VHH binders against Putative NADH dehydrogenase/NAD(P)H nitroreductase. Designs and how they scored, part 1

All scores and structures are predictions.

Target 1, 191 residues: Putative NADH dehydrogenase/NAD(P)H nitroreductase, of Methanothermobacter thermautotrophicus (o26223)
Amino acid sequence: MKLLWTSQHIKVTVHIDGKVSKMDVLEAIKTRRSIRKYQDREVPEELIDKILDAAMCGPSAVDERPWHFIVVRNREMLEKIPEVHPYGAMVKDAPVAIIVCCDSSLEKIPGFWVQDCSIASQNILLAAHSLGLGAVWTGVYPLEDRVEGIRRLFSIPEHVIPFSVIPLGYPAENPGTRDLFDPDRIHLEKW
Unless a header shows other numbers, all headers, positions and changes below count from the first letter of the chain; Kabat numbers aren't used for antibody chains.
F, E and O are the ipSAE of ESMFold2-Fast, ESMFold2 and OpenDDE, as the mean of both directions, binder to target and target to binder. V2 is 0.75 times the mean of E and O plus 0.25 times the DockQ between their complexes.
[cut] marks letters that were taken out.
The coordinates of atoms that the task and the answers printed are left out; those that the model quotes come from them. Centres of patches stay.

## First folded at step 1 (VHH)

Design a1 (framework vhh_7nfr_2; at its last look DockQ between E and O 0.09; V2 from the best seeds 0.00; counts 0 for: pae E 18.4 > 2, placed apart)
Fold by ESMFold2, look of step 2:
Structure a1 (fold): chain B 191 residues (1-191), chain A 126 residues (1-126)
Amino acid sequence: as target 1 above (191 residues)
Amino acid sequence: QVQLQESGGGLVQPGGSLRLSCAASGFTFSDYAMSWVRQAPGEGREWVSSISGSGGSTYYADSVKGRFTIARDNVKNTLYLLMDSLKSDDTAVYYCAKDLGYSEWDYGSGTYFDYWGQGTQVTVSS
């Protein structure tokens, strides 16, 4: 006879990267994949807060911290992104996207903000992965039409530069791990 | 209480087809994405396929893409997996589940899932 008072009869472990209670940093780096297919499931604000906290932990040139983040959940706005970003088609299928921006008024040393925002963007990808989410970096800067299109769509001021759009959600695909190590890219002492 | 019951498994020859069903009760079926996972003897569990709550989006593991089709009937509260071109590597117990994409986000929270199915055996052999 079946016992009907237990809320759990068996536990199911899926073979999807990122379904863990805690993830080692090297594991996160090695197993993170670009995820472009998402479950029909909301991402709690608490997880977005943790991801943005991680984004802001990155180093920046002379500690200038030039980054700003726009969190987009509105369906109409997400559906408009592909109109100005041809390679952002998956954004309309994501429950949420984060736009990484540079506020040029915060630059202390000109020309390093791209590195700064790249670091923040990668931290978003790793933090999302460690929380069981999938994400992908879609490039905006330095493509002028994409920069202007995103700026117009989200009313971004002239002195603020949209850098990347990162859709994220619970993954609905598992592309598996890859062996990307290439010893020909390693040079000892000299080129 | 959430209940999931798989059926439709059996013995099939290589190249054959099977249709698995999962009857769901105890929750609003159309509100949740659903998944199929499988476990071969002596191995860990492997994600097979997922479908959105509305049925509008479907996703497949590379190992089954082009051979398996996931579907749902939100009137009958039933999840399906149509399996074509079956291979010996497809031999496993197949489970249906909900909330399979959720990570264990914090310690001490206990059980994160209300219910998983009991599974149905699929065996591919001559």
Scores: ipSAE 0.000, ipTM 0.116, lowest interface PAE 18.4, mean pLDDT 80
Fold by ESMFold2-Fast, scan of step 1:
Structure a1 (fold): chain B 191 residues (1-191), chain A 126 residues (1-126)
Amino acid sequence: as target 1 above (191 residues)
Amino acid sequence: QVQLQESGGGLVQPGGSLRLSCAASGFTFSDYAMSWVRQAPGEGREWVSSISGSGGSTYYADSVKGRFTIARDNVKNTLYLLMDSLKSDDTAVYYCAKDLGYSEWDYGSGTYFDYWGQGTQVTVSS
């Protein structure tokens, strides 16, 4: 096409091949597993960008969107995470980790940032899974020692709270399936 | 009912080896992480090792790393702890525990044990 009035400020539309993400939403939700073993293979920046875009699309209380994300690829930094997070041993073997943080200055309603950051964390897990990656949410908040350990390690400001550390990579394990549907937990009209 | 039954404990000399086993029943064994936790007389419980439900991931306390190996057989519903280069400080009752942490269905907050075995005594005598 010929654009006679263009000032060279044309954005190229990037088309994502439908073959890249083949899972429907229900399949992605039902087949996601916590993956703690990763291949020795780099995750492309384009996939991390897609995952973070998905993370920011979650709902938040009064649309406060308090999320900030730290992307960690540095091997020496990944190797230090288990020193401040005792159950994050798998992080040192991952090619990349995302730290989900709350910027408290963005909080509009007290306390809901926990739910906001939980939604962002789950969206990271689902997006990773839909893109052929494996990931696990390792808990930081509300454990004070882990919060302060991660804050010190990554020079996180005092008004920002590290919420979760999510290592991710190409999966090197294939966990089985489990039927978690329990109709006894569903009550019609009243308890 | 969930049942966990340990075996393989006993008296060994320093530098010796033991293999602990834990027979599990009453739940889908492969869906849950399993752990070994020990308690020396007069001391608190110390987490020793964990293995994910699939067996793909293993974790160790620094005190046992390089000496102990955790393994599982999901066909036989059995958890193992292979203990090499035993030290007097390894003397404790060893408990098999069903662990809700390290599951493929959790977010990793840490270990949480909903069921424990009765324990098996390991004594490392000089």
Scores: ipSAE 0.387, ipTM 0.662, lowest interface PAE 2.1, mean pLDDT 88
Fold by OpenDDE, look of step 2:
Structure a1 (fold): chain B 191 residues (1-191), chain A 126 residues (1-126)
Amino acid sequence: as target 1 above (191 residues)
Amino acid sequence: QVQLQESGGGLVQPGGSLRLSCAASGFTFSDYAMSWVRQAPGEGREWVSSISGSGGSTYYADSVKGRFTIARDNVKNTLYLLMDSLKSDDTAVYYCAKDLGYSEWDYGSGTYFDYWGQGTQVTVSS
């Protein structure tokens, strides 16, 4: 058994029959919060791989799977993102960010790519949370200035549309739990 | 200030049972996964069990699966470890640990803790 020291925390390596034990899906969904403060701690590549794997497991219209992902770890680039994305200030403090993009050439039915990339983005958030990371969805599309800013910054081809920027890291905040259930939003059989 | 205090350890014969408790304070208890970690003499720390903040998910090391049960009372801010069918190899100092993240276990990555109790001694001997 290996004990690793990282900053103010202790890591204990665990092995259980080669299986990964994670929180159940409902717990992940219900307890997920947007995290905008991160520890000065690197995120292992293994976790990013798992997150990206999850991102690609969502459904898409007619299985078009139009998504691409840019993984950004470069500090200079992370620091530049807020310059073109003013509501992405926290990105500069994250050890890594994932930019979710749509390749329009993969789109089979017009317009569904927004749903597809949304599903991918949400899966990133849920996967991150289940892995002990904090993340936040910072919207790029459909704001043209943000889309073009991110496009230029990362030299994204014209046929590829940046959709979201998702910084993630080990959380340095705990917003707590909240109850978002609203029965007034539920209509039975008719409005 | 975060405080974790273990209790319930002691001397027990093989096949016996113990219940460990960990009193937690200084943080919102239900917002964090909690874990038990043990350290036998001359050995490194070994993860034993984890439980999610809500208590909805539990995880166990292979060495204790089927014998140990982790539980929590979020009203009392207390973590428990029910230990049945104790073996000599279970002899260790048992620590209560506050999980840093929201995941209790990740294969190859482990789990992260930011606070530990002082530990309670469990000795299984005939």
Scores: ipSAE 0.023, ipTM 0.300, lowest interface PAE 6.1, mean pLDDT 87
ESMFold2 (binder alone), look of step 2: mean pLDDT 79; pTM 0.797
ESMFold2-Fast, scan of step 3: ipSAE 0.018; ipTM 0.383

Design a10 (framework vhh_7nfr_2)
Fold by ESMFold2-Fast, scan of step 1:
Structure a10 (fold): chain B 191 residues (1-191), chain A 123 residues (1-123)
Amino acid sequence: as target 1 above (191 residues)
Amino acid sequence: QVQLQESGGGLVQPGGSLRLSCAASGFTFSSYAMSWVRQAPGEGREWVSSINSGGGSTYYADSVKGRFTIARDNVKNTLYLLMDSLKSDDTAVYYCTRDEGSYYPTDYSFDYWGQGTQVTVSS
């Protein structure tokens, strides 16, 4: 299958004042949408590698970088995720999912692993979008039943906390973009 | 898959010595820096020592400097920690860890955490 939608998300190299920009970052941020419908088409390993490289490039509190990632391609395992995640029905139809985890043994400052894993999750979404893929962040932490369900399903050790499940694939929907700028949420100098 | 197996822990009196070993498999051991990290009961993890991929550069926490020696055998895929002049404060579970892609000492764990080898320093 040929996807006309894919070319809208991949920007060409741009030359500006003798400098080269490969991606329009602001446009990628503004046009990314949660995608829950995927083509029956495999995602190449090289794209997953690029996405995971981007995930690990985020800032991390005290440079603790506590993230670990599980890449799930096994159809039977993907089909079991909705059994432990009430809002993860779309995962069974995705060609691949990434589970973002925190290894608590790597934590240097209490509680900041949540911000670290959030940054990694968002980088996965943006990187996927920039590569012509669609993805959605399905929340696991801090919902205890989902944390334990995902841990048991993927044999995750007790010191590791599953944070998010991100199915991804070539998009089979185009929800359009949103204009979300709200100047009433900006306060100058003080509240 | 990455596998790290620690051994050599035990009960020792203050001032005693122990040699810890870590057998590594599932990756090209000679390409990675390796570290020892310990966790005492009720405490967080504490980085102890690191060695670069070639074995030529070693790093130590101030609490163990001069008493512990980290070493590796890239032919045997084994990491060592030689512990001398042991103190009660050295009582902890000791874990071997891999540093993937770092140019400096780190305490990354790329397999599973919680195995380790118990070192108890007590009279």
Scores: ipSAE 0.000, ipTM 0.079, lowest interface PAE 20.1, mean pLDDT 81

Design a11 (framework vhh_7nfr_2)
Fold by ESMFold2-Fast, scan of step 1:
Structure a11 (fold): chain B 191 residues (1-191), chain A 124 residues (1-124)
Amino acid sequence: as target 1 above (191 residues)
Amino acid sequence: QVQLQESGGGLVQPGGSLRLSCAASGFTFSEYAMSWVRQAPGEGREWVSSISTSGGSTYYADSVKGRFTIARDNVKNTLYLLMDSLKSDDTAVYYCAKDSHPYEYGGSWPMDVWGQGTQVTVSS
């Protein structure tokens, strides 16, 4: 599978080599689970490119799109993440991780970069799931110790804020789906 | 009111073993992932181990892998840490922590409840 863009009449061409089991958007949303155990398998660069394309397609406040991404495949670097992120132990066992960052110099409206980077993070999780991968969002911002730890490890400049670390790979666990619908949280017309 | 109460610490010789317990009350224990963290004198807090809601998934810091085992009993609302082959570097106050977000974040969100801790001292 390869994604090609053209500027003449915006077209997205997806070439698929053989039969594809495809998950629709509602199924992806409802069946996505946090995955913390991964197979010892490489994730192809093509799939990472598709996931990052999806991440950048989210809505952004005043179209500021402040997100930047660091793709980490180096085993030594992945093994150091749990040292600065106390609840990121699973990251060392993942074949790859994506660090979602905000370039504060691109911010047009104060504070909305948090929402922008949350949207990008969720799109990464959904896209990964739709492509047969598992992932989990590990929180970095607004915890200053984690922010500075990740900044130091990856030489992130002061004007860029690491927001989340998302390890991903082919899943080695299947937690099943959840039934989370609660009608008591829905109010018609008014509270 | 949410309460976490650690016990089982003490003085032990290098190579010895201890079993820590954390009694939980005031919340539905089986709905939350649980963790152990420790703090040595003059050091910051270090995450030690985490266990999923069902106990089906466990995670360990590299410093304790192969030596410590985390377990839970959802009927008794109790979290355990079984510590084998203790080293002087394991000397710390050990804290039981409830994940504030039982799903989605993999224990990466700040813990909203901490116990009083139990002192573990590994010395000859």
Scores: ipSAE 0.000, ipTM 0.187, lowest interface PAE 12.0, mean pLDDT 83

Design a2 (framework vhh_7nfr_2)
Fold by ESMFold2-Fast, scan of step 1:
Formats: sequence, C-alpha cells, structure tokens
Structure a2 (fold): chain B 191 residues (1-191), chain A 125 residues (1-125)
Amino acid sequence: as target 1 above (191 residues)
Amino acid sequence: QVQLQESGGGLVQPGGSLRLSCAASGFTFSSYAMSWVRQAPGEGREWVSSISSSGGYTYYADSVKGRFTIARDNVKNTLYLLMDSLKSDDTAVYYCAKGPEYYDSWGRSYPFDYWGQGTQVTVSS
C-alpha cells in the first residue's frame, strides 16, 4: 500500500499497482456489508480522520450536529467492551473502534439526536467501506445497561450519551453482495 | 535503496536510560508504520514497539509498556525509542524495521519489509 492525497487536505492509502478503487455512491451503498472479522493490521490514523470527516457531513436537525466521537485503539480497553455489550464480542478483535456519542448540551430540537447519531454511524460504515475497510454497527442506545456500561468504561460525562460502537479494520471475510430490492414495498401515489 | 541506520545503543546500568535513533532513507518515511524489534543472545526476535505513519498511534509489548516510548520525526525521517528503567532482560540487539504489512495491538505479525543492521544495548551492573 501507498499513501496518496485524494483531496488537498486528506491522505488515503491505496494499492501501489496504480489502481485507485473507484466506487460510486450507489455501488458503495449496495455492496456495504457488516464485517465482524478483521485482519491483524493497523488502520492508519489518516483513514480514521477521513471517516470522521465524512461522519460529520451528515444532515442534523436544525444543524445541531450533537455528535462526538471516541477513537479506541488500546487493546485492553477494546477487550473490556464485551463485558458491557454482550453482542460486541468482535470489538476485541478489531484494531480500532469508534464510539459515536451525543452531547446533549448541543441538542436544539428534543429527541432528534438519535436520528443525527444514526446518520453519523451510517456515514462511518459507508466511508469505511469506500476506503477498503470493514465495519459493523453495534447498538448501545437505547439499552440502559449498555449506555451506562460504556459511559463508565470510557469516562463519558452524564450529559453525553454513547449511541453506537463501531469496530473497524481491514476485512478478513467476504460475505458477498445481497439483492434486497423488493418492489412490493413501493406504492405509487397511494398505499 | 531502502536504508535503515540505528544508533544510540551502549552499556548502561540497571535502572538507567538510553535513546535509540533510526535514520531512514530511500522511501517515503511518512507513509509507513515503523517498528522496533530486539533479539537477545540465543533467542528469537521479539517485537518491542510500533508507531503509525503519522505518529498518532503507538503500540508496545507488555514487557516494555510504561518504560519505553516510541516516537518519530517525519521531517527528519527518524524513528526513536526512549528507554527508561532498563533491566538486564532488555539486553539485546535492537533493530529498526520498516512497518509490518499488518499487526494487531500486540505487534505479533511478521514479516517486516526491511530491517536495519541493529544497535547493541547491554544492561549490566
């Protein structure tokens, strides 16, 4: 792999064979899969920065942008996540995880922070996929025990709500693509 | 021509400190993770520490965690290992290595692309 500037301000690691993998928006959306097995390989911080930049580009209610992110690379901390999140066992095997949080002090419209943080989480998944990484969304909110467990583990203040934990890495599995288009769910002009 | 040149080793008493340097040339240093690996007499290679391309992320073997600090200067193309509270068990030849293709947070992966010639560290009273 080689580092290239794909914009004037962001570094991206690409294959030296000179081929930058092009994936248009529709292809990225259609081919993204949840990835739970990762290579034993670091994710460069420049790629994490690019992913977080994409996360912050999502629409938010009244432009409140209440999201905050914790980047976790410490192995001992990653290994403790399954203790407070029963379905987060794969997180301990990932080289890095992003915890998506809502700072309630930034909320302008009550209740819309859930949608805002969902959008940020999905943008993380799509951006990771477009950069050749795999990721999976593991749910925290609205499960009270998980929220408090993650808050305690990462010293998150009471006014900040952990929303999701997203492990990321170079994929060590290829689940293939799915065709999920169902025309029976599309109604023209009336139900 | 990829070249890695270590320096800074020597004889030090237990509890002492040393600073190792590795001068890199022949490749875009700022684009690659870098590592320190050591080999004690009669033993195999032991990974010591790794640092990401930008320097924002560092990893340490359990045996050195809290005592050693890895750092880099991408302007000078130089890798550092700051060694504190040295023990007799730290006696080894220390090698600068151009990043593993992959590693986990324990730094268990091999191979490394290129190795330097090494610098000897001896901890003895």
Scores: ipSAE 0.000, ipTM 0.099, lowest interface PAE 20.6, mean pLDDT 80

Design a3 (framework vhh_7nfr_2)
Fold by ESMFold2-Fast, scan of step 1:
Structure a3 (fold): chain B 191 residues (1-191), chain A 125 residues (1-125)
Amino acid sequence: as target 1 above (191 residues)
Amino acid sequence: QVQLQESGGGLVQPGGSLRLSCAASGFTFSSYWMSWVRQAPGEGREWVSSISGSGDSTYYADSVKGRFTIARDNVKNTLYLLMDSLKSDDTAVYYCARDTSYEGWTDYSSAFDIWGQGTQVTVSS
């Protein structure tokens, strides 16, 4: 017999003045979806700043924090991304994209930068969602051709590794929410 | 071993009805959103309908809303598409698809990580 997951609730926090302010963390996690269609509408710089602030708040191995971010708004540059990332076509239609990078000179322990940059990427997705934006993580590392293509396109130095490209904007689609709870993946006390 | 297998396609006259089935195996079916996606000759893939794991939420493309009904049987691990008032422009290969956990690494079609082989629906007099 399996546990039944029958309800999906969107719960938004209410500010003390009675205004609807923000969704709680669990609802943000459960309702975030990859968004690939965007409105023809600019994203304010202030929202990008909030997203990047959130990105830098993640845990990192031995607190190395190796992440760097490139913010791309230039239409000509966004239109070139599909040439080096075959499944990044939606990026050219986004008003802005963030490229998450690792500066290997900041790495204190070998290999953990992948986890560090994954955490930063997920924080970007959750922060964007909490601010009413949509985003999608398009994979770069560990696909060697994409890593080198993005590096050359954005003049990224050899000691810096592009990890992900995250287009974002105001959503022009609503795919709904997912019911992903799988009790077969939970083992009590032992495997 | 994860698998989706469609059935129920065929030739039908305009205004007719068909019921497509998709048998799922190798995963916890009730834990996933499931979708129907179609591809007409010479065209790209078009999303048709989605249903939540519990069945409580359903979504339809405007082109099929009011004519098609998506349903699931979590005891039988089967997804259905009930197609009424079929039109010639509904002619396509219909695919059953599972919503992906690998968001953002692929094109839009890869928002679904498991696909069936498809079943042909032809609406013609």
Scores: ipSAE 0.012, ipTM 0.167, lowest interface PAE 8.9, mean pLDDT 82

Design a4 (framework vhh_7nfr_2)
Fold by ESMFold2-Fast, scan of step 1:
Formats: sequence, structure tokens, C-alpha cells
Structure a4 (fold): chain B 191 residues (1-191), chain A 124 residues (1-124)
Amino acid sequence: as target 1 above (191 residues)
Amino acid sequence: QVQLQESGGGLVQPGGSLRLSCAASGFTFDDYAMSWVRQAPGEGREWVSSISWSGGSTYYADSVKGRFTIARDNVKNTLYLLMDSLKSDDTAVYYCAKESYTWDSSGYDAFDYWGQGTQVTVSS
């Protein structure tokens, strides 16, 4: 095995046969699945950095880029998330979670931060998948109880809004492929 | 194809105990987290408890912590809720719910399949 530097933010271990899997953008989009079961294996910091770099590359309204991210690896903190987010039970089993937040002081156009943070969240999911990890988007905003629960749990200031919690890790499951193309949802020229 | 069938509900006095069961079929049971959700008379649905795919992690609403125990049998494809020290405010229809694999931006669509429910009445 050889350890290769493919960028300053990632190290890749390559089999001597040069066998490294690579997917194009369309394959990544089509094969990404929500992953809720994770191996008992830590995610390297370099991979988290790569994922966050991808998250920040998303488009935002008037280039406001209002996102901030909290990386949570502390087991005690991960175990408390289900107490304030009932559908976040899988977060306890993940080795790491990313909390996507909006810093409202960076917002230039009211309300568009929701779309901005959605784009950042999706980029996290796609980047994780492309790097051999699994992740799932669990919703926080606009549910006020979850927003306040997450805010208190992670000491998030009042001008910052927690948007999503994304647990991630090496997958311990492989959901089958899905054919989601539905031509009945496509209308040509008019409804 | 997917089916969830609850049983074990009934009438019990305050301080009593009940064991709910949910028989699952039509999917690989040990690949999914499972939950119990209840709906009290005149109220919306509220989450009660969840268990991870392996049974290694369990989660509880604050109102039931220390009184309820969630468990699963992956050989029998059955989910359980063991309910102790029952209170009148535990009166509700209890639903077995299967966690979905689609992303959950809001949390409202976290479950893709539900059972028909089983009535639990805590009354003297």
C-alpha cells in the first residue's frame, strides 16, 4: 500500500494495483443514500476539512455565505442530541456530526439563508459520499423547539440559527440503488 | 409490502404495567432503527422512544425515562415497549414506526411506515 497526497487536504491510501474508486458528479448524486449505521471507526480530520471546504463552495444569495459549522466529536455531546431532536437518534451512534448554522449578521437578503444553508447541507452529503463516508440530514430549522434545544446544548449565540445536524461516518450499511426518475413530474412548456 | 402490527395494549390501572409488541414484515428488520410514537386523545403524535438497528442504542422522551424500556428481537423481527409505573397521561394510541432512509430536513417525515396502532388506557 502507498499513501498518496492527492491534495493538501486529503491523504489517499492506494492498493499497489492502483485501485482507487472514483465517481463522477452524476453518479455521486444518483447513488448517495441517507446512512444511519456507522462503523466504530473515526473519521480523519483531513476528510472533515475536505467536506467543509465543499460545503462552503455552494452558491448563496448575493454571495452572503451566512454559514458557520460546528464539528462535534465528543461522545457525551453526541449522546445528548436525541434529547432535543427526537428523530436524531442515529446521531449517538455516529463518530462525528456537523451542525450547519446561519450567522444572521452575515445575511444580506432576509430569508435566503435557509436556501443557502440547505445548499451547504447537500454539499456535505455529496462530499461525504464521494469520500467513502455515509451521512444523513436531520432537520432542525424551522422547528422552534429543536432550534432552541440545539442552541442551548452547543452554546450557540442568539444571532446564530442552527439549521441542520448531519451525523457521518464510515457506512455500516449499503442501501440498494433507487430509480427515482418520475416523468409524470415533468411538464413541458406549461403545467 | 412493509407491514407493522402492534399488540399488547389494553386497560390498566395507574401504577400498572403493559408490554407492547410490534411484528414487522416485508423488509430487513435489523437494517433499520425503530420507534414508538403515541397519540393522546385530542393531541398530535408525539415520539416516545427509539432503538438503533442493532439494539445497541436506545433513546427516550423525558416523560417516559426510567419507566419505559424499548427492546428488539432481530431474530423474531419484533419490537417491544415495556411500560412500567403507568400514569393516566400515558393514555394514547401507540404506533410502531420504521425509520426511513430519505433525508429528513424537517423531522416530520422521518418514518416511512407506521402500524395501525394499539390503544393503551390508564384509568382506575
Scores: ipSAE 0.000, ipTM 0.247, lowest interface PAE 12.1, mean pLDDT 83

Design a5 (framework vhh_7nfr_2)
Fold by ESMFold2-Fast, scan of step 1:
Structure a5 (fold): chain B 191 residues (1-191), chain A 127 residues (1-127)
Amino acid sequence: as target 1 above (191 residues)
Amino acid sequence: QVQLQESGGGLVQPGGSLRLSCAASGFTFSNYAMSWVRQAPGEGREWVSSISYSGGSTYYADSVKGRFTIARDNVKNTLYLLMDSLKSDDTAVYYCATDRGYSYGTLEEYSYGMDVWGQGTQVTVSS
């Protein structure tokens, strides 16, 4: 049987309460891995919208939220990214990539936009992982040649700074879990 | 299964030149950035040079900049390191590696997590 809904109606999942939300977040953080091999399968627009919504929910210095995002699905454009980004070879095989940018006109406190865009980039990786996708953060800023290359390729204006390129797709690899906890890096009350 | 086979090493006098080769198989070579890494006796691994998938971008350690040239032939699935003005400090086993794991461009990132295959090729610079 078909469900009745309007064009504005969103069906919510009734079993969302079957798992502790805090454990879901911790597991996402602990099990997220960089994914560089993707299935030949389209990522729905709805999933990209959820990822970008999550990206914009990060904390931002003085709530300046300088983030702008370019969503790249065009295969010809994806194939050109490795030419200006030496460690972005996997991007040409991804169904989609997100370019995280800073609009410097939105900056309220100098220098914190780097942290703001780092937070947005990490939220993209975690949101993608939570939705069954794989992604990898490829660095652009502060490497001037990559900044200029990406700016030119995507017609990014001079007041906007490309920060990272994040290809994503359904994973075609499953790297194992890492145990990175190191108690020697934790100091009680003093260094 | 990724396989990398290094060759071209040998004994050379200070100021001499060598050309190293790395034959790649088991993956689509033209899709991946490639690097050269060296290890001297009793020392850790040191990143030497990297090249992008297309050959359009090259990077060098400060110790070799101006003396070494990295190149690739995507038709032959072969990576090269052209070494000029060799010094005794260049004595090491040279390995080629894929850079799929690197995303920024710092020396720390180039040296960390680099998978090395094969026995490498020994370069000895001595009179």
Scores: ipSAE 0.000, ipTM 0.167, lowest interface PAE 13.6, mean pLDDT 80

Design a6 (framework vhh_7nfr_2)
Fold by ESMFold2-Fast, scan of step 1:
Structure a6 (fold): chain B 191 residues (1-191), chain A 125 residues (1-125)
Amino acid sequence: as target 1 above (191 residues)
Amino acid sequence: QVQLQESGGGLVQPGGSLRLSCAASGFTFSRYAMSWVRQAPGEGREWVSSISGSGGRTYYADSVKGRFTIARDNVKNTLYLLMDSLKSDDTAVYYCAKVRSSYRGLYSPDAFDYWGQGTQVTVSS
């Protein structure tokens, strides 16, 4: 079949080698767990591409889309992350990590980049889960020591803010799912 | 500054093969995904294939999958398209295009910030 581009909007069809997710969105949300133990297996670059595509599809305040991503596969660099992030010890064992960053020059409304990057981070976690991978969100912003440590380690410019570090891989643990629904937190019409 | 220059086009018979090259300069080639896009006579532009900056990921339009292979040499800053089992429908000007982002936009003309001048491929008996 032909993919024809004749106007400003584009219709395209692509085929990427890899797994097709059969998990519906509610199942993905309800069964995703933080995974901190990974198999000694490479994650194909094609899966990372799918995950980052999903990350960039999140809503963004006034469509500012300030996110940038660093993909880290180098073992020596992954081993240095816990030195600047005390609760990132699991990153040493991950085959890959994604650093979610905000380019502040793209910011249109002060402060909303935090929500934008949070959405991108959650989309990474959900997309990874849907593709059979495990991941965990480790916080960087707003802790100044972690922000500056990650910035220096990865040569991140001053106008770019590292937001989160998300190690991922094929899971080597299965913590099971949680029943988190609490009707006492739902108020009808008023508090 | 940024320059993309295609070569290797020409006239070939149906069932034949061609190898297209694109010499890139003016940017850090290995950091960006690259694409091939073609335009047949009287038609709009059609995306053909893309390759990630590292070369580890390749993507193909249905019309060329199994017949074309995209490759890159990051030492030589060169992109390739190996075209096998060519059909008359493959007749087009082939463009090398640089993707603005290495991830999203591999498949959209709006994702490309630089284009080569194009090289003509004609498949005729």
Scores: ipSAE 0.000, ipTM 0.140, lowest interface PAE 15.4, mean pLDDT 83

Design a7 (framework vhh_7nfr_2)
Fold by ESMFold2-Fast, scan of step 1:
Structure a7 (fold): chain B 191 residues (1-191), chain A 125 residues (1-125)
Amino acid sequence: as target 1 above (191 residues)
Amino acid sequence: QVQLQESGGGLVQPGGSLRLSCAASGFTFSSYGMSWVRQAPGEGREWVSSISGSGGSTYYADSVKGRFTIARDNVKNTLYLLMDSLKSDDTAVYYCAKGHYRSTYWGTKGYFDYWGQGTQVTVSS
């Protein structure tokens, strides 16, 4: 049959040989750090799929969901990213990278795709952290040279805008957590 | 066009063994995760096992773990289910199902885009 079946239609009892995340949402948000050093170890496709599933669950302006994702595992392609992205040197050492893109044909309200793709990028970082991986957001948009360099390198069509490059892998560094709370930035009832 | 054709079903005694095959065509077999799903008489469909496109990851339902083995031959475009220590409650029509992606993530969630016609397995004394 040619029909998409959900778990609702099928009795599914699964045993996956993997650790369930023990972080609650607040802990994940507070302990996530940018990771730029990775173990020489492949990331399973299953984990990338879980991360992309989470990325697509973000809110978007007028439910436009303009994001597309390119998953890059090819070593030669990863090694070329630093040539068009000066702050992307760590990408060459990562086992995989995700390029977050906006398909402008899906945009319903001008300009909000930037916020939409930012939300998707942050969800990738949080999901990766919750699964025991490390990642870092490297900026592409709005820097015109980086946008065009990434577009050319990955054959991205003109109506699609590369937004961020996120290398990820198993962490080879363990930076401490940060206390960033600043009460002077909170105003009650009015400025 | 995508085609999935099961074979190897039949009548077997409790404690016996059986090997199911699924011949796949019409797509790049090694690029997709594959699964076995069964339907017992009067019951809904039950996911049995999944295997990633490369064969590097396998997953099993608790009811079959330790008794069944899923395998694939990417040169012959064939999926297998090796069933040992068969029980009467393994009696069902067994379906070969194609996943949407190379990984088994979506298959373990019950998401498939193509199914075979099924092969009957009857475990009876």
Scores: ipSAE 0.000, ipTM 0.305, lowest interface PAE 11.8, mean pLDDT 86

